VH-VL binders against 7-cyano-7-deazaguanine synthase (queC). Designs and how they scored, part 36

Target 1, 227 residues: 7-cyano-7-deazaguanine synthase (queC), of Persephonella marina (c0qst3)
Amino acid sequence: MKQSSSIIILVSGGMDSAALLWLAKKEFDKVYAVSFDYGQKHRVELDFAKKLTEEAGVEEHFIAEVPHLKGIKGSALTDRSVEIPSEEYPEGPPVTTVPMRNLNFLSIAASFADIYEIENIGIGVHSVDSPYPDCRAEFVSAAEAAINASSVMVAKKKNRITVYTPFLGMTKTDVLRIGLELGVPYEKTYSCYRGTIPPCGECATCRQRIEAFRSVGLEDPWFKKER
Short names: E, the ipSAE of ESMFold2; O, the ipSAE of ESMFold2 at other seeds; V2, 0.75 times the mean of E and O plus 0.25 times the DockQ between their complexes.

## First folded at step 13 (VH-VL; framework fv_anetumab)

Design z5 (from x_d with heavy chain R100K, light chain K55R; at its last look DockQ between E and O 0.81; V2 from the best seeds 0.00; counts 0 for: pae O 5.1 > 2)
Fold by ESMFold2 at other seeds, look of step 13:
Structure z5 (fold): chain C 227 residues (1-227), chain A 122 residues (1-122), chain B 111 residues (1-111)
Amino acid sequence: as target 1 above (227 residues)
Amino acid sequence: QVELVQSGAEVKKPGESLKISCKGSGYKFTNYWIGWVRQAPGKGLEWMGIIYPDDSDTRYSPSFQGQVTISADKSISTAYLQWSSLKASDTAMYYCARHKGYSWETEAFDIWGQGTLVTVSS
Amino acid sequence: DIALTQPASVSGSPGQSITISCTGTSSDVGTYDWVSWYQQHPGKAPKLMIYEVSRRPSGVSNRFSGSKSGNTASLTISGLQAEDEADYYCSSYTSISTHVVFGGGTKLTVL
C-alpha cells in the first residue's frame, strides 16, 4: 500500500507563503491550508490568504483564532500604541516580535494534521539571518520532534510528520525567484505590517519585498508607477 | 441566521443628543467591521465610518470626522452611532452594515440593518 | 475627492439588457478591484449584488454581472424583469483620505 502525499500549509497571504503554496501544489497530492487570526493590525492579509488558497485550489482552508495572542502589549503587530517601524531590522528581536508565534501556529497546524492524517506541515521560513528565533533551523527541528512525540497519527501509523521548510537558508530574493518560476500571482499577495491599502512601502517588510523584486529586475506589482 | 437589527425610529429637536444601535447576531460579531451609512431623504448613500468591535479601531469619512461618534460594546454584539448635538440636517435614514471579509478596504457590505430613521425638527 | 459618477437614470424593457456605469479615478476604481454594486428598492435597505468588480454573492441571479475598464466599472443586468426596478449604487475604496465612496445612484426603470 502506498501513502498518499499530503501537506497543510501555513498561509499568511504574503509572498513567502504564496511561493510555498504554489510549490506544494506542484509537489503534493493534497494541499490543505491554515491561516491565523491573532489580532494582527494587518488583518487584511487574511482576505488575501483566502483568495490565494481559492486560486490554488486547496482541499480546505482553515482559519484558526489564537485569542491569547490578541492584545499582547509591546508588539507593533498587535499593540496599537506601538508604531510599525519604518527602518530596517536591527540586531535582536524587533518590536514586531509576537512571542512564540510560529510555535503556537505549528502546534495548531499539527492538530489539524492529526485529524486529517496529513504527513507534512509546511511553513515558509527562510533566511538564516532572520531576527525571529522561531524562523531558524534549530527551532524547526525542535518543533518537529515535539510534534512527532505528540502525534496520534504517528503513533497509530508509525510514520513521521515532516515540517516542510524548503526555503530555509534562502534569501527573500531566492524565494521570489522560485515563486516567479512557479507562476505565483504576486499581485494577489500582501506583505505590509501596517495593514494599509495601498501597502505603506515604508515598513521593513514592504522595503524587503520591494528590494527583492528590484534585485531580479522587476517592479513589485503594488508599487509600479502608473502609465 | 446572520442579521443586523437596528433601534427604532427617533424624533428629536435640534441640540439634543442621540445614540442609535445596531445589534449583530448569527456570526462572530468581533471578527467583522461594522460600518454606518447615511441616506438623506431622496438622496444617495454616504459612507460615514466603520469600527472593528474587537479592539474599537474606528475610521471616519472626512465628511463626518468630528460630527459623530462610532462605538461598539462587544459584550452585547452591538455597534452605536452617536451625536452630541443634533442638527436639522441630520434628518436621514441611517444604516449599519457588515463587511464581508476580515477587512473593510477589500470587501463589500454583505449584510445590512433595516435602517433607523432619525428626524430632527423644531 | 468626490462620489463616483453614475447616470441619474436608465430604462429598459422586460427581456432587454442594460448597463449602468460608475466612473471614478485612479485613486479608486482605476486602481482597485474592489468595486461593489448595491440594489435598493424604495423603503428598503441596500442589497449587495456584485463585489470585487464581477463576483456575485450566493442568491444573486446570474442575470447580474460586473466588469471594469480603466476608471469605469459597469453593472449589466440581462433579461430585465419588473422587480429589477430600483436604485443602484456602486462603491469603491479610495486611497485619498482612506475611506469608502459611493456613487450618486442610478434609478432603473423597467418599462
Scores: ipSAE 0.278, ipTM 0.737, lowest interface PAE 5.1, mean pLDDT 87
Fold by ESMFold2, look of step 13:
Structure z5 (fold): chain C 227 residues (1-227), chain A 122 residues (1-122), chain B 111 residues (1-111)
Amino acid sequence: as target 1 above (227 residues)
Amino acid sequence: QVELVQSGAEVKKPGESLKISCKGSGYKFTNYWIGWVRQAPGKGLEWMGIIYPDDSDTRYSPSFQGQVTISADKSISTAYLQWSSLKASDTAMYYCARHKGYSWETEAFDIWGQGTLVTVSS
Amino acid sequence: DIALTQPASVSGSPGQSITISCTGTSSDVGTYDWVSWYQQHPGKAPKLMIYEVSRRPSGVSNRFSGSKSGNTASLTISGLQAEDEADYYCSSYTSISTHVVFGGGTKLTVL
């Protein structure tokens, strides 16, 4: 007997997690969402995440706190003494790196998956040369193995938990095209690491988003020019 | 049973200092922005500024930047509004209010304190 | 010092519908969906009636509704009742000087 398929999606409020959420609504019977408050300067993304999950019509949207990340210094995303740069760094992990962010997030999402007996955990990682170590294929494989080794649901039912990463190896433009075809409301997404309203347009994430829209012949809804 | 309880009415003279308080209960105080809103006698509401008590991130209206100090003591779930030197024009009702959004720009004030009347005259 | 523009007063008879306008700019009401409305009875603290342009908090009557078009948001009260007599304020984030502004307020009189 084939079971109904279910997934819990890590939703940040950004373009990639929005595209994943809409894709999951097409491909899975039950879609859950989880978002994380880890003390990020751009906490406004959580307000956007809530709007997205409400529009998509998820079964439930959890907001999980990650208090130990709030207390750790040295990341531009959580430490007010560290400025968010206007340009990308040329080498190594950027100052916006939050230590082991996606490992923390996946382990918490796995706890929800065990409680609700959800077989899939979705994360919107992509880009061939990601500057963040926890956005790469090697990380995903290791995290999936650890989750399956730890899962009570897996131990009891002999099922596997799949970490669903349909965008792995894609560019931001590739993911944008998928989301446009799926009808993602990109005006309801938020990408800026500075957390400003309107988005700053200057940080690496804003620039990547703007260029992705331009590369498909569109304007970013946040920066649409008058006609 | 979410409540914001403010300190009592104050009668002051110009040039005196003042600190009024707003104590939150029935919710996790450090998870929400707390704003201050002024209402002069017979006048409308005026946004003064807002604070995130967990890390004391504070934002001010341009009209009040440098005129007041907003602070919080998260150990006792209390936000404060302070003047170093009161003016007669500071006579007003002052409300604290809880913000429902994760950021101060979004959403709205969902829970309000009862108000603190400050009278400055001599 | 930039405020949203509301009429100073509005009146209506019991059972009627009334609308209160709140006019801003493309830097606030025209761009952002974080428009809220507050009701204030004499001697009382404001009460949130509408947020996100059109959403109602739990416990607020469905006689209250909100909308916006262009730079103008509107609060509509249907089936007007005596207890609706109060002051009403709109509010929005503004990207000009990066803060929150209130409208000047509208006194609603139920005749």
Scores: ipSAE 0.454, ipTM 0.804, lowest interface PAE 3.5, mean pLDDT 88
ESMFold2 (binder alone), look of step 13: mean pLDDT 92; pTM 0.943

Design z6 (from x_d with heavy chain T106V; at its last look DockQ between E and O 0.03; V2 from the best seeds 0.00; counts 0 for: pae O 20.5 > 2, placed apart)
Fold by ESMFold2, look of step 13:
Structure z6 (fold): chain C 227 residues (1-227), chain A 122 residues (1-122), chain B 111 residues (1-111)
Amino acid sequence: as target 1 above (227 residues)
Amino acid sequence: QVELVQSGAEVKKPGESLKISCKGSGYKFTNYWIGWVRQAPGKGLEWMGIIYPDDSDTRYSPSFQGQVTISADKSISTAYLQWSSLKASDTAMYYCARHRGYSWEVEAFDIWGQGTLVTVSS
Amino acid sequence: DIALTQPASVSGSPGQSITISCTGTSSDVGTYDWVSWYQQHPGKAPKLMIYEVSKRPSGVSNRFSGSKSGNTASLTISGLQAEDEADYYCSSYTSISTHVVFGGGTKLTVL
């Protein structure tokens, strides 16, 4: 009997989640996706996430609303009174931190995994270039333990749910190389936290993306100059 | 008192069918897996398969897939192991054992039946 | 692949400590703490002695302990007694299924 494997990917529309999506299409028999609407200023990313999942050909793409995160005071991503900075200080969580974002997202994705009996949950976190606490190995390990302790599928059928984090310990440049090898359509990805079209080019995420392309000898498709 | 009580010893001929039973008591039968383990004379323990009685989710060792049928009747807290056509090589002691039903429970076969000796001879 | 390896026999004198090994792979022993140990006296059903690598069920003597290093789990019996003479089996799971495996068993002789 042929063994099947399935994964649900957290897809934001950005470079990391796109690379993960293309990698998952290569590595798994069935690929599902989930994206989250939590009232972020850059909601346009959801439109890019939808385009990416359509092109990759996922089994199903869920859009989960997270209403308790909408309008949370104190985060630059959800509180309109807090500006998105052009530069981040080198220490402490940035003002763009949404409280426990990936914990919320993983728990919701785990509910889908539990109901649909999906053995893997993919998230495109990497620790080298990420300032966020919920993108670190310690967090991923703890979240996976909590998911397995809570899962009816695991208890009932002795299956384990794996949080698939293939980019952990990589730089954004490393992830970009993987995506280029896999054929990710980076012109269809979106990274800007300000949510502008064209992307602002000034926020930390835009600058990291531009530098990642430069590091591999390419220009970011969004900021490529005419000849 | 939590226990598993198995049906009595059987003496059969090759080609005959057989169904042996394992009745659980003293606990909620539908909250736990029931596994079947074979021990041939002078040999070690060999996992045959496992069933979750609440929904009849059944998993077999590759060595036993298609060779036996594992089933359960949750209304009488009983699991079964069944052969449609016995072979002499089926001569063994057969144990049922209770196993983890939820992720916070003991990850082991914590309660064992007394065993059912099945002898298949001409 | 899904096989657990135990020594065929071990022996010790009363009062001594002995250790029985159980070697598998990262998928059954190394990554997860699902190793259990069973004692079986002649003519009797197996009895759970250790679960989750190192935990003792209620009623099992603290002379029995378990540990794991890499892909090898170990059962240690201290203060060896005559009634410890039995067969001992390790068991575990694969991470992707409810597929259970047993070790081949170890006969413990008390001299």
Scores: ipSAE 0.000, ipTM 0.439, lowest interface PAE 15.9, mean pLDDT 83
Fold by ESMFold2 at other seeds, look of step 13:
Structure z6 (fold): chain C 227 residues (1-227), chain A 122 residues (1-122), chain B 111 residues (1-111)
Amino acid sequence: as target 1 above (227 residues)
Amino acid sequence: QVELVQSGAEVKKPGESLKISCKGSGYKFTNYWIGWVRQAPGKGLEWMGIIYPDDSDTRYSPSFQGQVTISADKSISTAYLQWSSLKASDTAMYYCARHRGYSWEVEAFDIWGQGTLVTVSS
Amino acid sequence: DIALTQPASVSGSPGQSITISCTGTSSDVGTYDWVSWYQQHPGKAPKLMIYEVSKRPSGVSNRFSGSKSGNTASLTISGLQAEDEADYYCSSYTSISTHVVFGGGTKLTVL
């Protein structure tokens, strides 16, 4: 006997969230999306996120504003006085870390899940290539526990909320391979933390993306030599 | 003074070959793309293709792929457009134009040559 | 093929403002700010008037401005003058691709 299943996906417009979105469309009956506006320098990502969710055909795409993260000093993603680095990942959290980014995002997504009675919250984290503390299994487990302890849906229906992290323990190349098999339109995804069009090619996320395409024998659509 | 100077007008018969030129001066020729644009008499602009002279990376419009050859000689700061066998329908004005910067720069054709009129008739 | 749609002609009287549209898709106009505009007088090479939707090269009058809404870019000429009578072409790129496209052109007549 089949049962209906639903998920809300955190969609940033990047490669990982796009792969997660396409995977969720194949794995779940109803797919919702949420994207966040927190004053990031690369706000153009929201435009890409909207295009991706329209193409995937989600039930609803929520845009959640998180203004309290806007203007926090010390993050290269929100503080205009902090340059976006072009060097390789330093030891420890990089300057591009927005404080507690995924904790904020999961708590907001959990509110949507609780209200719309959505059983799964999907996030496209993978720990192998990520320097961020909030992309690791330890964080995911703690967040899931807090969400379930707080959920009215869980209390009333005696069901659990699962934080769906299918890419945990994978490299960016592994995630790209999955997305290619799923038919993700990677030319419509955006990874640059500097928010430029075309992408800068210098930041850590641009370099990781370029290397991932190279490792599967392809060129990144953004960084092919053109015009 | 940045300029693109094209070779003079050509009158040809169908089936003949032709190679027209576009010489850049006043800037570092190898740092910019050179595009070719066709304009048939009384018609609009049609992009034919583009070349990066430093490494001869060449990209063609699907409409012109296999119809023309775009090349460059960076030692003399010159780009070329070439036909192996002209058709009457190749009668047009042909412009070369400089594209600003690298392929990841979203820019435009900022400097245009004066045009080369090619007439193909019997 | 022409991927960008422009009106075949527009007209205006001296001193008026006129707008020329350029409609494409999300892949060439809507998502990215790649639209440029060219002016071409009869018998002359095209001249770049606007790039990156709304930026003016040095030496181009501030009477020329550009904008975009959805999949439609617009060139606006304020204070129309006789010398503005020309053909106008928009141009962009198809998605991230290597291909440049031009609109079909718009003949501007100053009455």
Scores: ipSAE 0.000, ipTM 0.405, lowest interface PAE 20.5, mean pLDDT 82
ESMFold2 (binder alone), look of step 13: mean pLDDT 90; pTM 0.929

## First folded at step 14 (VH-VL; framework fv_anetumab)

Design b1 (from z2 with light chain T31Y; at its last look DockQ between E and O 0.87; V2 from the best seeds 0.00; counts 0 for: pae E 4.3 > 2)
Fold by ESMFold2 at other seeds, look of step 15:
Structure b1 (fold): chain C 227 residues (1-227), chain A 122 residues (1-122), chain B 111 residues (1-111)
Amino acid sequence: as target 1 above (227 residues)
Amino acid sequence: QVELVQSGAEVKKPGESLKISCKGSGYKFTNYWIGWVRQAPGKGLEWMGIIYPDDSDTRYSPSFQGQVTISADKSISTAYLQWSSLKASDTAMYYCARHRGYSWETEPFDYWGQGTLVTVSS
Amino acid sequence: DIALTQPASVSGSPGQSITISCTGTSSDVGYYDWVSWYQQHPGKAPKLMIYEVSKRPSGVSNRFSGSKSGNTASLTISGLQAEDEADYYCQSYDSSLSGVVFGGGTKLTVL
C-alpha cells in the first residue's frame, strides 16, 4: 500500500532546469519531464534537454508543441526581425519576453499531470528580481490555484497538485551551487538564446551563465581552455 | 516508418539545369533538419548543406556555397537540391538525410534517402 | 575542408575484433561528444551504427561499440561476421568550419 510520489519537471536544457531535474530525482519516486517547442530560435536546447533527461533516467520525456507562440512579433526569441541583445539593462520586461510563456507551459504540464495522475509540477524559477513577470512568486501562486481548481484528478481524488519551486528567492549562483553539489553535468546543458554552437558568449543568458561559473571559482564548460 | 524517397536517376549534359527531390513521410517534416550529402564515384561522403523546412533556414558547406541551391516546400514535405548549370564534375550519387533531433550540429543523420544518381556527360 | 582521418582499409578474420580509428582536431572530435559512425554496403545508403561516441540506435548489434580519447574516436566490431564487410565513415560537427565533417572512409574486409 505504499504511496508513490511523482513530479513532472519543465526541462528547457538550461542550467536551472537541469538543477531542478537532479534535485527532483533525489526527492521524488517517479520523475517525468516536459519540454516545449514554441518556435524559439534556440531550438537546439531541446536536444540538450533530451540528453539531460536520458542521463537522469526519467519515466518519460514529453515534447509539447506550442504553435500559437511560433513567430510572434516583437519577441527576440521568436521574431527573426528582432535582434537578440548583447547587453540588457531593462527597467521592464526585456525584448526576449515571450508573452505568458510560463502560463502556457504550466497549463500544458498540468494536463499531463491530470492524465498521468502526477501530484507535483516542477518549474525552475528562481529570481525575485526576474524581469519576466511569469517567473515571480505572485504568478506561481496564482497558477497553482488555477491548476487545482481545474484538475479532474484533484476533484476525483480530493488531493492537491503542488507547483514545486525550490529555487524561488535564490540567485543564479545559488542554484548553480546546488546543481554542483547534486552532480549536474553542466557540460550537457545549453543556455544561449541565439541557438548557436558553440554558444555565442554575448547574449545576456550566456554572460549570466559565464559569470555564475566564475563566481564559484569555475570556468563554464563551454568556454574552458580544455574540454 | 520514417521514409525519405528521392527522385530517380538523371542523365544530363553539361550546362543543363536540374532539380532533384527528397520527400519525407512518417514524421513531422517541419520538425527536422534535412541535409544533402554527395558521394562521387568511388569516393567518400561530402556534406553539402542543410535546410530547416519550417522557415527555410539554409546552411551550406563552404565547398558548395554558390554551386547549388537547397530549398524545401513544407506543404508537400519535400526538400530539393538544384543546379542552374551542371558540370561533368557534378557526376555523383546525392543523398538526402534527416538529422535525428532538433538541431543539425548535435545529432547524426538517422534516416537516409535511397540516393539519386546524377550523370553529367557529353 | 579539413576532414577526419580514417585508415583506408582494415581486415580481420571471422570471430575476431577490429578497430577503426577516426582522428580529428580540437574543434571537432577532440571537443564535442557528437561522433557518429555509418556503415555503407556497396550500392546502398549509409546506415547509422553509433552516435554520441558510444550509443547504439535500436536494432544495432552490441558487437558494435565506440569510444574516444583526445582527438581520436574508435569504432570496434567484435565477433566479425561476413555481413560486416562494408565501408565505414565517422562523422562529427566541426566548429571551425561551422559544418558537418565526415571521415574519408574505411573499407573493412572480412577474411
Scores: ipSAE 0.454, ipTM 0.798, lowest interface PAE 3.4, mean pLDDT 88
Fold by ESMFold2, look of step 14:
Structure b1 (fold): chain C 227 residues (1-227), chain A 122 residues (1-122), chain B 111 residues (1-111)
Amino acid sequence: as target 1 above (227 residues)
Amino acid sequence: QVELVQSGAEVKKPGESLKISCKGSGYKFTNYWIGWVRQAPGKGLEWMGIIYPDDSDTRYSPSFQGQVTISADKSISTAYLQWSSLKASDTAMYYCARHRGYSWETEPFDYWGQGTLVTVSS
Amino acid sequence: DIALTQPASVSGSPGQSITISCTGTSSDVGYYDWVSWYQQHPGKAPKLMIYEVSKRPSGVSNRFSGSKSGNTASLTISGLQAEDEADYYCQSYDSSLSGVVFGGGTKLTVL
């Protein structure tokens, strides 16, 4: 993998972003983090993100508000009138899709990268068949091109901003194995889209997390008798 | 500076209604859960419930469900605690308090109002 | 109805250390690492002293420390001072109630 002095990591508080954060702490000299408040029902994830970045020891952890996403209805993640589903993902984007979420997030992270002269932006996306279009390789490639085309730092210094996606093409189980080897404190991560404590265990992200732990012969720390 | 300023002391009779207030300043009021905590004279703290002012998502302790109404008016950064019919056992100090983070489950109360003493006697 | 168990009172002399216990269950203190401690002087609102078991907010003296083992959390105050005389409450989230629970409170007397 490439090596640089600094990176800014998109941290949601979930398993994948936690694994990326711990990997980045090993691979980069300076690690920044950014998390987003876009009116999600699972706002508790931001508190978990803060706990993770505090334990990892990042240079700074920004919380960026994205208020225009709060005003858009129709997503189960931001619209109280739309329920979080328990069923399998249907064909096409699920009701949990927030419009262009990662495009908004990467553009904001890129602004921080320009200001702090950070050459790497990390996002923990994996699998090209994700139900979310903004988690796929073709999106990442297009976003990286747009970021480099619009970056003042790149134009001035003739360098490159890399969108660091080390988990692309991996399964959630693969990412979990990496995080376990790195010592990620998974009891301090949060995945539930419903925002409940304890996690609901029923939404798609909870089920994926539970299955990932089971597939490596472990119990999810959220569902053990003792943590 | 974060401040929570509550309405003044109240002396009431059983059966009367009451609405007390908690005004937040020095922070983005809509971004934090506000809780209500009861303390009977000489007794401990009891959690009554919480509200997220941005969307009025409200949760109640089982002990207080149906006995009080928690509400907020985000346009004036104010949370409310309301009784439709007071009982003598409602005599207590009532505090509003802000949760430190983005959730009420994982985070403590980091700022407290000065309290509102409610006395109910006939 | 679940409340965290604290001793009703503790006492110590200036300069001594004391410990206040807070015992809950496997659905609160024994499960979550979100135990908080509050100090309350007479006639005043509670003040946050410890959160997440052992973390101190800015402005809180390092004489205050916290720990947890099993279902019991502890607040330790070292180098007791007269100003430490107050009531102390622990707090946790309890999943069986889906709510916040407080301890019954401990009156600390500095002799």
Scores: ipSAE 0.434, ipTM 0.793, lowest interface PAE 3.7, mean pLDDT 88
ESMFold2 (binder alone), look of step 14: mean pLDDT 91; pTM 0.939
ESMFold2 at other seeds, look of step 14: ipSAE 0.440; ipTM 0.797
ESMFold2, look of step 15: ipSAE 0.379; ipTM 0.774
ESMFold2 (binder alone), look of step 15: mean pLDDT 91; pTM 0.936

